# Designs tried in a protein design chat: VHH binders against q9p7j3. Part 142

Target 1, 174 residues: q9p7j3
Amino acid sequence: MILPLFPETQVHVFVYENVSNCAAIHEQLISQNPIYDYAFLDAATILYKKQVYSAIIRALEDRRDEQMKTKTIHSEVILSLSPKTEISSAFRQFSMTKKSKNIVVVKIDSKLTEEEEFERLDKLVEGNRVEFSDEELQKLIDFKVLKKNYKLDPSTLENPLASILSSIALRGYS

## First folded at step 11 (VHH)

Design y131 (framework vhh_6qgx_2)
Fold by ESMFold2-Fast, scan of step 11:
Structure y131 (fold): chain B 174 residues (1-174), chain A 122 residues (1-122)
Amino acid sequence: as target 1 above (174 residues)
Amino acid sequence: QVQLVESGGGLVQAGGSLRLSCAASGFTFSDYTMAWFRRAPGKEREFVAAITWSGDSTFYTDSVKGRFTISRDHAKNTVSLQMNSLRPEDTAVYYCAKESYDFGTPSEFDYWGQGTRVTVSA
């Protein structure tokens, strides 16, 4: 995918359900295996495609402006999903854990085509790949987690998109 | 403020043992994955071992598996690396590191110690 404000940046987003090897993936991340250089998100925290794209755009803007708070663009995407600039809290709120069952995987600046990334990730992730679509994401979301992460009340929970996007765009200003 | 201090390095003959210790201050280390890395002369830094904040899971690079054991002491806020059956190729400066996040990709480390030197003679 091409982003209008960042046409030279390659972005790929993948969704996997019923993943059985999240603990093993976490082991590879801890050992700094470069094959696992992706943002691994818990799908329980993601409701919309626009939510993910907004975080990616914010991270790319911070990189362009030399304002990144983390050391990698993938870590910056995870931070950018959070309404606050507290890095450890953002990671605990949005990152895949060893207990995760469904994940969203983001790759930025891939040197591989989307098809090649599909082939690579299918070897790393023991789960079922599904379409990156609002329909599929809405099957995997945990509304209790979403409500807590974005501090939504019952009225905004019925249509949370604008609140979520505002939280991501205004991260650090409140 | 936040500090990691390594100790326990030294000179030992091949087949010998050393125990490295990392003392942490300014944070509760049990909330974070702690790791040991090493850098041999003229080489880049490499992962050696890690212990997670949850469930005491441990990870090792293949070349030290079965010889090295990483452990933690919650009361003392320390992480140790017991190194047995040492080989000349284990010669390096050993660094203790606190993972920036116990999640994320790739693993990042906020705080690094100054290192402790291990020399294994033939």
Scores: ipSAE 0.012, ipTM 0.375, lowest interface PAE 8.9, mean pLDDT 82

Design y132 (framework vhh_6qgx_2)
Fold by ESMFold2-Fast, scan of step 11:
Structure y132 (fold): chain B 174 residues (1-174), chain A 122 residues (1-122)
Amino acid sequence: as target 1 above (174 residues)
Amino acid sequence: QVQLVESGGGLVQAGGSLRLSCAASGFTFDDYTMAWFRRAPGKEREFVAAITSSGDSTFYTDSVKGRFTISRDHAKNTVSLQMNSLRPEDTAVYYCAAESYDFGAPSEYDYWGQGTRVTVSA
């Protein structure tokens, strides 16, 4: 996919449901296994494609401007999903955990083609790959988690997309 | 100033035990994942064990599972590695490391100690 402000940046997003090995993946992340250089998100926290893209764009803007708060672009994507700038809180809110059942995986600056990344991830993730689409994401979301993470008021629930995107774009200022 | 200070290394015979300790200062210890890495002569640094910020989860490389135990003491700001049934292959400099976040992407250990040497004789 091509991003308006970053047309030469390779971005791949994958969605897996019914994942049975999140604990094993988590172990690989803690041990710094370079094969697992992705952002692994809990799908319970993601409602829209635009939510993920907004976080990616914010992370790429921060990298361009030399204002990243984390050391890697994938960590910066996770941080950028949060309406706050506190790193530990953002990771707790949006990251895959060993209890996660459905995940969203983001790869930026891949040296592999999308097809090669699919083949690689399908070997690492024990689950069913589904289309990265609003329809599929809406089947995996946990609305209680979403409301808590973005501090959604009952009055804003009728337009959650705009509120979420504003929170991501203006984190630390809204 | 952030500081990680390892202790407890030394020379031990195969089958013996050592307990390594890492004293942390200058940061909010309870918010950090703590880990041990090692580097054997002529080899790259490798992961050994980690314990999450809450202390609820521990992780080990396959070669030390069942022999090593990582633990932490929030009151003392220390992380420890109990090493039992030591083998010559465990000979290395052991490093304490700390990361401010636990999940979602490969761990980026923010702080590293200077290391403590462990030598296991045949």
Scores: ipSAE 0.496, ipTM 0.763, lowest interface PAE 1.4, mean pLDDT 87

Design y133 (framework vhh_6qgx_2)
Fold by ESMFold2-Fast, scan of step 11:
Structure y133 (fold): chain B 174 residues (1-174), chain A 122 residues (1-122)
Amino acid sequence: as target 1 above (174 residues)
Amino acid sequence: QVQLVESGGGLVQAGGSLRLSCAASGFTFSDYAMAWFRRAPGKEREFVAAISESGDSTYYTDSVKGRFTISRDHAKNTVSLQMNSLRPEDTAVYYCAAESYDFGTPSEYDYWGQGTRVTVSA
């Protein structure tokens, strides 16, 4: 995918359900294995494609402006999903855990095509790949988690898109 | 200033035990995941074990699983590595490291100690 504001940046997003090896992936991330240089998100926290794209755009803007708060663009995507600027809190809220079952994986600045990244990730992730679509994401979301992460009230929870996007774009301004 | 100070290294015979300790100061200890790495002569730094901020999650490299135990004490601002059934291949300088955020992507640890030497004789 090409982002209008960042046309030279390669972005790929993958969704996996029923992942059985999240604990093993977590160990690789802790050991700083460069093969796992992706943003691994818990799908329980993601409701819309636009939610992921907004976080990617915010992370790329922070990199462009030399305002990244984390060490990698992929960590910055995770931070950018949070309405707060606290790194540890953002990772606790949005990152894959050892007990995650469904994940969203983001790759930025890939030197590989989307198909080549699919082949690589399918070897690392023991789960079923599904389409990155609002329909598939809606099957994997946990609304209790979403409500807590974005501090949504019951009326906002019926149509949360605008509130979520505002929280991502205006992080730290409220 | 952030400081990590390792202690407990020494010379032991194969099959012996050592307990390494890392004293942390200059930051809010409970906000950081802590890890142990090692570097053997002529080799690159290798991950050994890690413990989450809360202490609820621990991670080990395959070669030390069942032999090493990582733990932390928030009241004392320490992380410890209990090493049992030591092997000559465990000979290395052991480093304590702290990371400011939970694991979500491959990242470098923010703070490192000077290291403590462990030598295991056959």
Scores: ipSAE 0.012, ipTM 0.320, lowest interface PAE 8.6, mean pLDDT 83

Design y134 (framework vhh_6qgx_2)
Fold by ESMFold2-Fast, scan of step 11:
Structure y134 (fold): chain B 174 residues (1-174), chain A 122 residues (1-122)
Amino acid sequence: as target 1 above (174 residues)
Amino acid sequence: QVQLVESGGGLVQAGGSLRLSCAASGFTFSDYYMAWFRRAPGKEREFVAAITWSGDSTFYTDSVKGRFTISRDHAKNTVSLQMNSLRPEDTAVYYCAAESYDFGTPGEYDYWGQGTRVTVSA
């Protein structure tokens, strides 16, 4: 995928359902295995493609402006999903856990083609790959988690897109 | 000023136990996951154990699983490594490390201690 503000930045997003090895993946992330240099998100927290894109754009803007709060662009994507600037809180809210079942995986600045990343990632993740689409994401979302993470009230929960995107864009000001 | 100060290393016989402690200061301890690494003579540094910011999850390298236990005390800003059933191959300098949930960083922790030596005699 090409982002209008970052046309030379390669971005790949993958969605997996019914993942059986989240605990093993989480161990690799804690040990900082460089093979697992991706943003691993819990799909229970992601409702829209635009939510992921907004976090990616915010992370890329922070990298461009030398304002990243984390050490890697992938960690910055996870942080950028959060309405707060607290790193530990963002990871609690959005990153996959050993108990996760469905995940969204983001790769930025890949040295591999999209096809090669798919092949590599399919070997790391024991689950069923599905299309990165609003339709598929809406099958995996947990609305209680979404409401808690973005502090949505009943009036915004019926159409939360604008509220979510504003929370991501205005992180640190809201 | 950030400091990680290890203690508890020493000489012990195979089958014995040691408890390593790491005192942290100069940063918001509760925002960091803590880890122990070790380096044996002539070898590279390897991961031993880690504990998440909340203490909800612990991780171990296969060779120490079931023998070592990592824990943290939020009130004292300390991380401990209880080492039981020690083996000669556990002989190494043990390092305390702190990392701010930046899982994408390959093998790089924010802060490192100076290390404490553990020698396990046959």
Scores: ipSAE 0.011, ipTM 0.307, lowest interface PAE 9.5, mean pLDDT 83

Design y135 (framework vhh_6qgx_2)
Fold by ESMFold2-Fast, scan of step 11:
Structure y135 (fold): chain B 174 residues (1-174), chain A 122 residues (1-122)
Amino acid sequence: as target 1 above (174 residues)
Amino acid sequence: QVQLVESGGGLVQAGGSLRLSCAASGFTFSDYTMAWFRRAPGKEREFVAAISSSGDSTFYTDSVKGRFTISRDHAKNTVSLQMNSLRPEDTAVYYCAAESYDFGTPSEYDYWGQGTRVTVSA
């Protein structure tokens, strides 16, 4: 994917369901294995493609403006999903855990094509690939998690897109 | 203000044991993944072992699996590395490191100790 505001930045987003090896992936992340240089999100927290893209755009803007609060662009994507700028809270809210079953994987600044990244990730993630689409994401979302993460009330929960995007853009100023 | 202070290094014969300790202060210890890294002369820093913030998960580089054990004590704000069956190739400066969260991306450790020297004689 090409982002209009960042046309020279290569961005790939992958969705996996029924992942059985999240604990093993977590081990590779803790040991700083550079092969795993991606952002690994829990799909229970993601409802829309626009939610992920808004976080990516915010992270890229913060990198451009030398305002990143985390050490890497992938960490900045995870932070950018949160309505607050608290790093540990954002990671607790949105990151894959050892118990995650469905994940969203983001790669920024890839030197590989989408197909090559897909082939690489297939070797790292033991799960079923699905299309990165609103339809597939809506099968994997946990609305209780979404409500808690974005502090949605019952009226907002019926059509949460605008509220979610506003929360990402405003970083806790709503 | 944030400090990681290592202790327990020294000189030991091959086959011997050492216990390294790292005392943490200036941050909420229970929220941090703790790790040990080492650097032999002329080489880059290498991951040795890590323990998750909860203490429920431990991770080791292949060369130390079964010989080293990482543990943590939340009441004392310490992380320890028990090193058994030491080998000359374990000779290095050992560093304690801390990271605020251990999921989602490859770890980028925020805080590092000054290191403690371990020398294993043939």
Scores: ipSAE 0.380, ipTM 0.725, lowest interface PAE 1.9, mean pLDDT 86

Design y136 (framework vhh_7yz9_2)
Fold by ESMFold2-Fast, scan of step 11:
Structure y136 (fold): chain B 174 residues (1-174), chain A 121 residues (1-121)
Amino acid sequence: as target 1 above (174 residues)
Amino acid sequence: QWQLVESGGGLVQAGGSLRLSCTASGFTFSDYTMGWYRQTAGNEREWVAFITWGDSTTYADSVKGRFTISRDNAKNTVYLQMNSLKPEDTAVYYCAAESYDFGTPSEYDYWGQGTPVTVSS
């Protein structure tokens, strides 16, 4: 995908279900292995495509404005999903853990085509690739996790999109 | 409620050794990267060593070859073995449980209260 405000920035998003090697991937991420330079998100935290895109846009805005709080654009995407600028809290809430089963993977500034990234990730991730769509994401979401991460009340859970997007867009100001 | 409780600091002569311990409670210790930082008066807190949940270790250049970080997940404890101590190692040492963007000190990481280490020449 190409973002209108960032037309030179290549963005790819991948979804994997039933991943069996999250512990191994987590170890590579903590060691900052460059091969794993992606944002690995727990799919239990992601309900909509727009949620992911809003976090990507916010991260790119922070990079443009020289206001990044993390060391990489991919870590900034994870931070940007959080309604607050608390790095450790955001990573505990949204990043993949060794116990994760379903993941969303974001690649920004790829030098590879989408097909080449698919081939690379399929070798790193031992799971089933599914379409990045609201329908597939809604099969993987954990509403208890979503409610906790965005502090949603029961009425907001009926249609949480606007609340989630507002939280991402107003991070640090609300 | 979370806690990180540090121990093992003190006064030691140059060339000596100390082992610092940090015991965690109130969170799933085995899921966190554990780190040691140090701070001298008038300076910012600097990282010393990290150990991942899988026991991969990383050290600051100033301590590499002299300090060893290790963990015991059964005891929820991380250790820093400090050998060949120098007067320049004098600092307050802090234990931290880190997000995977380690190396960037954050007020929202879990932090201990610090344990002082003084190395006399």
Scores: ipSAE 0.012, ipTM 0.193, lowest interface PAE 8.3, mean pLDDT 82

Design y137 (framework vhh_7yz9_2)
Fold by ESMFold2-Fast, scan of step 11:
Structure y137 (fold): chain B 174 residues (1-174), chain A 121 residues (1-121)
Amino acid sequence: as target 1 above (174 residues)
Amino acid sequence: QWQLVESGGGLVQAGGSLRLSCTASGFTFSDYTMGWYRQTAGNEREWVAFITSGDSTFYADSVKGRFTISRDNAKNTVYLQMNSLKPEDTAVYYCAAESYDFGTPSEYDYWGQGTPVTVSS
């Protein structure tokens, strides 16, 4: 996918459910194996496609403006999902853990086609790939986690999209 | 074995300045994002400022324009220069080394023991 605000940047987003090897993936991420250079998110934290795209756009804006707070664009995506600029807290809130069962995987600046990335990721992730759609994401979300991460009250939780997007866009700058 | 040793806290009058230092050992300091957090009694720890391995700096809104974070990789030290101090800045200040690469950062976060700062009105 090509974002209108960043037409030179290739973006791919993948969703996997019932992943059985999250602990093994986590070990590879800790060892910084370059084959695993993706943003691995816990799907329990993602409700909307726009949530992921907003974080990607924010990360790309920070890279463009030479204001990245993390070492890689993929870690910057994870940070950008958080309403706070605390790297460790953002990773605890949004990144995949050894206990994750459903994940969202983001690739930025891929030199591979989308089809080639699918083949590559399907070898790394032992789970069932599903469509990156609001319908599929809503089957995997944990509303308790969402409420905690974005500090939503019950009235905001009824229609959280605007609050989530504002949190991502503003992220400590207002 | 790792260590983060903080210094420079103390008592200061409103409008005054303090410089906090945090010296690291036992890990590759230059690879880490270094940050400062603060905590008041009964409240959660909140972030104040951090500096990336590439020297990009970021500040909480409450301290922007007053605090400056910097690092000296040759000395394995991160600094927080605090100017125009307010009574609301009174807290215990903690140094942290944050892993921002892949994986679960909590397993690689290093924390100092904290240094108290009291700002009198």
Scores: ipSAE 0.005, ipTM 0.178, lowest interface PAE 10.5, mean pLDDT 82

Design y138 (framework vhh_7n9e_1)
Fold by ESMFold2-Fast, scan of step 11:
Structure y138 (fold): chain B 174 residues (1-174), chain A 122 residues (1-122)
Amino acid sequence: as target 1 above (174 residues)
Amino acid sequence: DVQLVESGGGLVQAGGSLRLSCAASGFTFSDYTMYWGRQAPGKGREWVSGITWSGDSTFYASSVKGRFTISRDNAKNTLYLQMNNLKPEDTALYYCAAESYDFGTPSEYDYWGQGTQVTVSS
């Protein structure tokens, strides 16, 4: 996909459910294997497509303005999901873990076509690929995790989109 | 100020054991993935082991897997490397590093210690 604010930047987002090899993927991420240079997110933390897009846009803005807090654009996407600027806390809140079962994978600046990226990623992830849509994401979310990560009260949990997007947008002012 | 201080190195015979420690200060230790790396004479830096912020996940280079064990004590802000069945090829300066969940080379990590020398005789 192409983002209106960054039309030169290639962005791909993939969603996998029932992933059986998260421990093996996590091992590759910790060893910093370049083949796994993606943002691997726990789907339990993602409720909306706009949530992911807002984090991507924020990360791209930080890269453009030479104010990235992390070493890669993909880790910057993970940080940008957090309402805080504490890097390790953000990774702990949003990143895939060894025990994750459903994941959202983001690729920025792919040198491959979308189809080629699908082929490559399907070889790395042992799970079922599903559509990146609000409908599919809402089947995978953990509302307890979402509430904790964004500090939502019961009244905002029924319709949290605006609160989540505000948290992502305002992160840099704290 | 961020500080990492390694200790526990020394001279040991092949087949022996050593336990390295890394004392961390100046940052929230429990929030960082920690690594042990080494640099052997005439070689570049290489990572040998890592452990996530929670201690739930560990990884090892194939050359040390089964012989080395990484662990951490978040209450004491200390990282450990238990080294068993040491080989002459394990001779190197060992250092610890703290980093965010990023991709890249050891030189791109956020924090580095000064190292402790391990020498394994034949």
Scores: ipSAE 0.013, ipTM 0.189, lowest interface PAE 8.2, mean pLDDT 82

Design y139 (framework vhh_7n9e_1)
Fold by ESMFold2-Fast, scan of step 11:
Structure y139 (fold): chain B 174 residues (1-174), chain A 122 residues (1-122)
Amino acid sequence: as target 1 above (174 residues)
Amino acid sequence: DVQLVESGGGLVQAGGSLRLSCAASGFTFSDYTMGWGRQAPGKGREWVSGITWSGDSTYYASSVKGRFTISRDNAKNTLYLQMNNLKPEDTALYYCAAESYDFGTPSEYDYWGQGTQVTVSS
């Protein structure tokens, strides 16, 4: 992915379905194993590519402006998906869990090519890689989870993109 | 029974410092991610800071970053919040919270303390 406002920042996004080893990955994350330095998101919470892009851009803007609320850029991406600035709440809402089946993985500041990151992740993730596209994401979303996380009413649930993007862009602007 | 007991609050002048403590009992403290939240009169709950079960990673709300430091002593089952350069807007009831170290899994066993009052004058 190429971000016009951050042209020197390498960003890769991967989607895996039918992942069987989320519990093992989660153990490595809590052990702070540097090999697992990625943002691991539960795909049940992601509906659009633009949702992920908006969170990445917000995290990079916060890093640029020395306004990060979390310790790492990958944690900041997870926080940036949330409509609120509560770190613990954001992680519970959007991070992968031991019981996750489909995941979205974000890597920022990679020194590797997309192909090299894929080869590395293929060794860490026991699942099927699918295209990072709205079509594939819409097969993995849980609309009950999405509605709860963004507090969507029935009228916005039919076309939630604008509401989700506004929630990401306008959070903390109080 | 799970118990979280906050202490260290009080009245302090703007620019001053306070150190809050949270004594935990009834669960394996070292397995839990811990945090601090606050609630000012007439306002909603605001998350302040978090620390992973090991103590190796810390997180802060933008309103307190650079002024507050969260830490823990797993041997003493105690969580701390060092508050420096206090401002009148930091006036609130401060409470600690315990979350499962299995971060990202909705926890039905999240625990909250009763809180300790911090009042910043002038």
Scores: ipSAE 0.000, ipTM 0.147, lowest interface PAE 11.0, mean pLDDT 82

Design y14 (framework vhh_6qgx_2)
Fold by ESMFold2-Fast, scan of step 11:
Structure y14 (fold): chain B 174 residues (1-174), chain A 122 residues (1-122)
Amino acid sequence: as target 1 above (174 residues)
Amino acid sequence: QVQLVESGGGLVQAGGSLRLSCAASGRTFSDYIMAWFRRAPGKEREFVAAITWSGDSTFYTDSVKGRFTISRDHAKNTVSLQMNSLRPEDTAVYYCAAESYDFGTPSEYDYWGQGTRVTVSA
């Protein structure tokens, strides 16, 4: 995928449902296995494609401006989903856990084509690949998790997209 | 901020044992993943072992599985690496590392010790 503000940056986003091996994946993440250099998100936290794009754009802006708070662009994407700049809370809110069932996987600066990344990920993730689309994401979201992560008020629940995007763009400021 | 201090390194003959210890200061490690890494002369830093914040999950690189044991002492705020059946290829500087993140990316480890040298002679 091409981002207008970052046309030279290669971005790939993948969605898997009914994943059975999240515990094995997290073991690889703990051990710094470079094959697993992706951002692994719990799909229960993602409602829109635009939510993921906004976090990616914010992370790329922070990298461009030399203001990244984390050590990698993938970690910065996870942080950028959070309305706060507390790294550990952002990871607890949005990251895949060993009990996750559905995941969103983000790859930035890939040296591989999208098809080659799919072939690699399909070997790492034991689940069903689905389209990265609002329709598919809305089947996997947990609205209680979303409400808690973004501190959504009654009026915001009517149209959560605008509030979510503002939270990502302004991060800890409203 | 947290500081990590390793101890227990030294010279040992092949087949011998060493116990490395990492003491943490500055804050408790109840929420941290604790890990050991090593760097051999002329090689990149390699993951050795890790233990989760609860202490109920341990992870090892294949070359040390069955020979090394990682353990955690919450009361002393320490993590230890018991190294048995040591081989010349285990010769390296061993580093203690800590990370406060949950899972989602390959762990980037926020805090590192200065390292302790282990030499295994044939």
Scores: ipSAE 0.479, ipTM 0.773, lowest interface PAE 1.4, mean pLDDT 86

Design y140 (framework vhh_8emy_2)
Fold by ESMFold2-Fast, scan of step 11:
Structure y140 (fold): chain B 174 residues (1-174), chain A 122 residues (1-122)
Amino acid sequence: as target 1 above (174 residues)
Amino acid sequence: QVQLQESGGGLVQPGSSLRLSCAASGFTFSDYTMHWVRQAPGKGPEWVSSITWSGDSTFYATSVKGRFSISRDNPSKTLYLQMNSLRPEDSAVYYCAAESYDFGTPSEYDYRGQGTQVTVSS
């Protein structure tokens, strides 16, 4: 995928359900294994494609402006999903854990094609690939987690997308 | 309460060896990947080594690979770091960390103990 604001940046997003090896993947992430240089997100926290794209755009803007708060662009994507600039909190809220069952994986600046990344990730992730679509994401979301992470109240329940996108875009201001 | 208690540091000459220990309590030690992280005065934290919950896989920073060896004893809930051929640049406070608050980068590790000081000086 090509983003209009960043046409030279290749972005791939993958969704896996019923993942059985999240604990093993988590160990590789903690050990900083470069093979696992992706943003591994818990699908329980992602409701819309636009939510992921907004975080990617924010991370790329921060990199362009030399204002990244984390060490890697993939960590910056995870941070950018959070309404606050606290790194530890963002990772606890959005990152995959060893108990995760469904995950969203983001790759930025890949030197591989989308199909080559699929082949690589299918060897690392023991789960079922599904389409990156709002329909599939809505089957994997945990609304209690989403409401807590974005502090959604009854007044925003009818339009959670707008509130989520505003939180991502205004991260660090309020 | 999660508690990690490091020990075994000291003042040694270059080329010497030290063995660090980390005693864990308050969590199921055998379910967690464990790390050694060090911090020298005026520098940020630097990841040194990791060992998976089972002990089957170990990882090392390039600066210590071949000199340091990480191990664990799950029955006694203890993590170890065997440090050989110590160099002045290894001088730092050494901390152990559990995976429950790790992010895979040295700057994001949560330190649980008070650390143990290693000083390599002639």
Scores: ipSAE 0.005, ipTM 0.156, lowest interface PAE 10.6, mean pLDDT 82

Design y141 (framework vhh_8emy_2)
Fold by ESMFold2-Fast, scan of step 11:
Structure y141 (fold): chain B 174 residues (1-174), chain A 122 residues (1-122)
Amino acid sequence: as target 1 above (174 residues)
Amino acid sequence: QVQLQESGGGLVQPGSSLRLSCAASGFTFSDYTMSWVRQAPGKGPEWVSSITWSGDSTYYATSVKGRFSISRDNPSKTLYLQMNSLRPEDSAVYYCAAESYDFGTPSEYDYRGQGTQVTVSS
C-alpha cells in the first residue's frame, strides 16, 4: 500500500491464522535476527484495517519528526497501537507471544513486492494465510482483550472504531 | 512479580570506572534481551546498551560505544554494565530493563524508583 502522506514508503500487512510456531518466531525476535524484521502483532488485539493503518501512520509521523521512542520502525508500530507511551506495556498488550495462535504481520520500507514478501514470510510462519480484511480480523479478535487494551465501556463496544482511532491519534495526551 | 534491583552507582571523578549490577527476579531471565537505560535530571530516558538472551550479541548507544561494556550471568540472573572513561555527561540514574522483542526500551515505570545514581563530577 501507498499512503498519501508517505508516498515513498512501501507498506505490506499480512494475516495468518492457526500459527503453530509462534514460540520459535518469538525466540528469533528476542535474538534480534534481522530476517524477522517485521512487526508481529497478536490478531486477538486487532479489529479493523484502519486500526493497523492508524498505528503505521503515527509511527511514520514520529520517525519523520525524529520523535521515535523505540529502536525500529516496526517496534514503533507496536507502540503506536497503545493509548500510552509505555513501551513494555504496549508490547505486552499488542505483540505476538509464544502462545499466540493468530497474527498480523506488518512490513515497512520493503524492497520487495507484496507477493515476494508473502513468499518470504510463508517460509517463516507455519500457519494459514487469510485476507487482510475487516471480515477476517473480526473472526480473530478477542473482544475482552480489545476492551481492556482501549478501556472500552459497553456503549463504546457497540461501535469501537472511532474510540480506537482516537486513542491511537491522541497517544501521550491521556 | 517482575523485579529488577540496580546497584553499583556512586560519585566518581571524570576518567574513573564503575561497574553496575542488576539482580532480576520474577521472570525467566535467560529468555529476555536485557538493557540499560539512563535518565539525567531534566531529560527523557536514554537507551545505553542491550544484550541478547544468550549473551551472543551486544548493542551500544553511539555516546558510550568503546567505553561501556554490557554482560550477563544467566545462572545468577544478573546483568552488568562496566563503565570506563566516565564523563560528566554520563551522570544519570541508571535502570535495567527486560525486553522480549525490542532493544532500547525503558523498564516499566515502577523500576525508575529503584535505579542507581551515577554522578561524575570534579
Scores: ipSAE 0.007, ipTM 0.197, lowest interface PAE 9.3, mean pLDDT 81

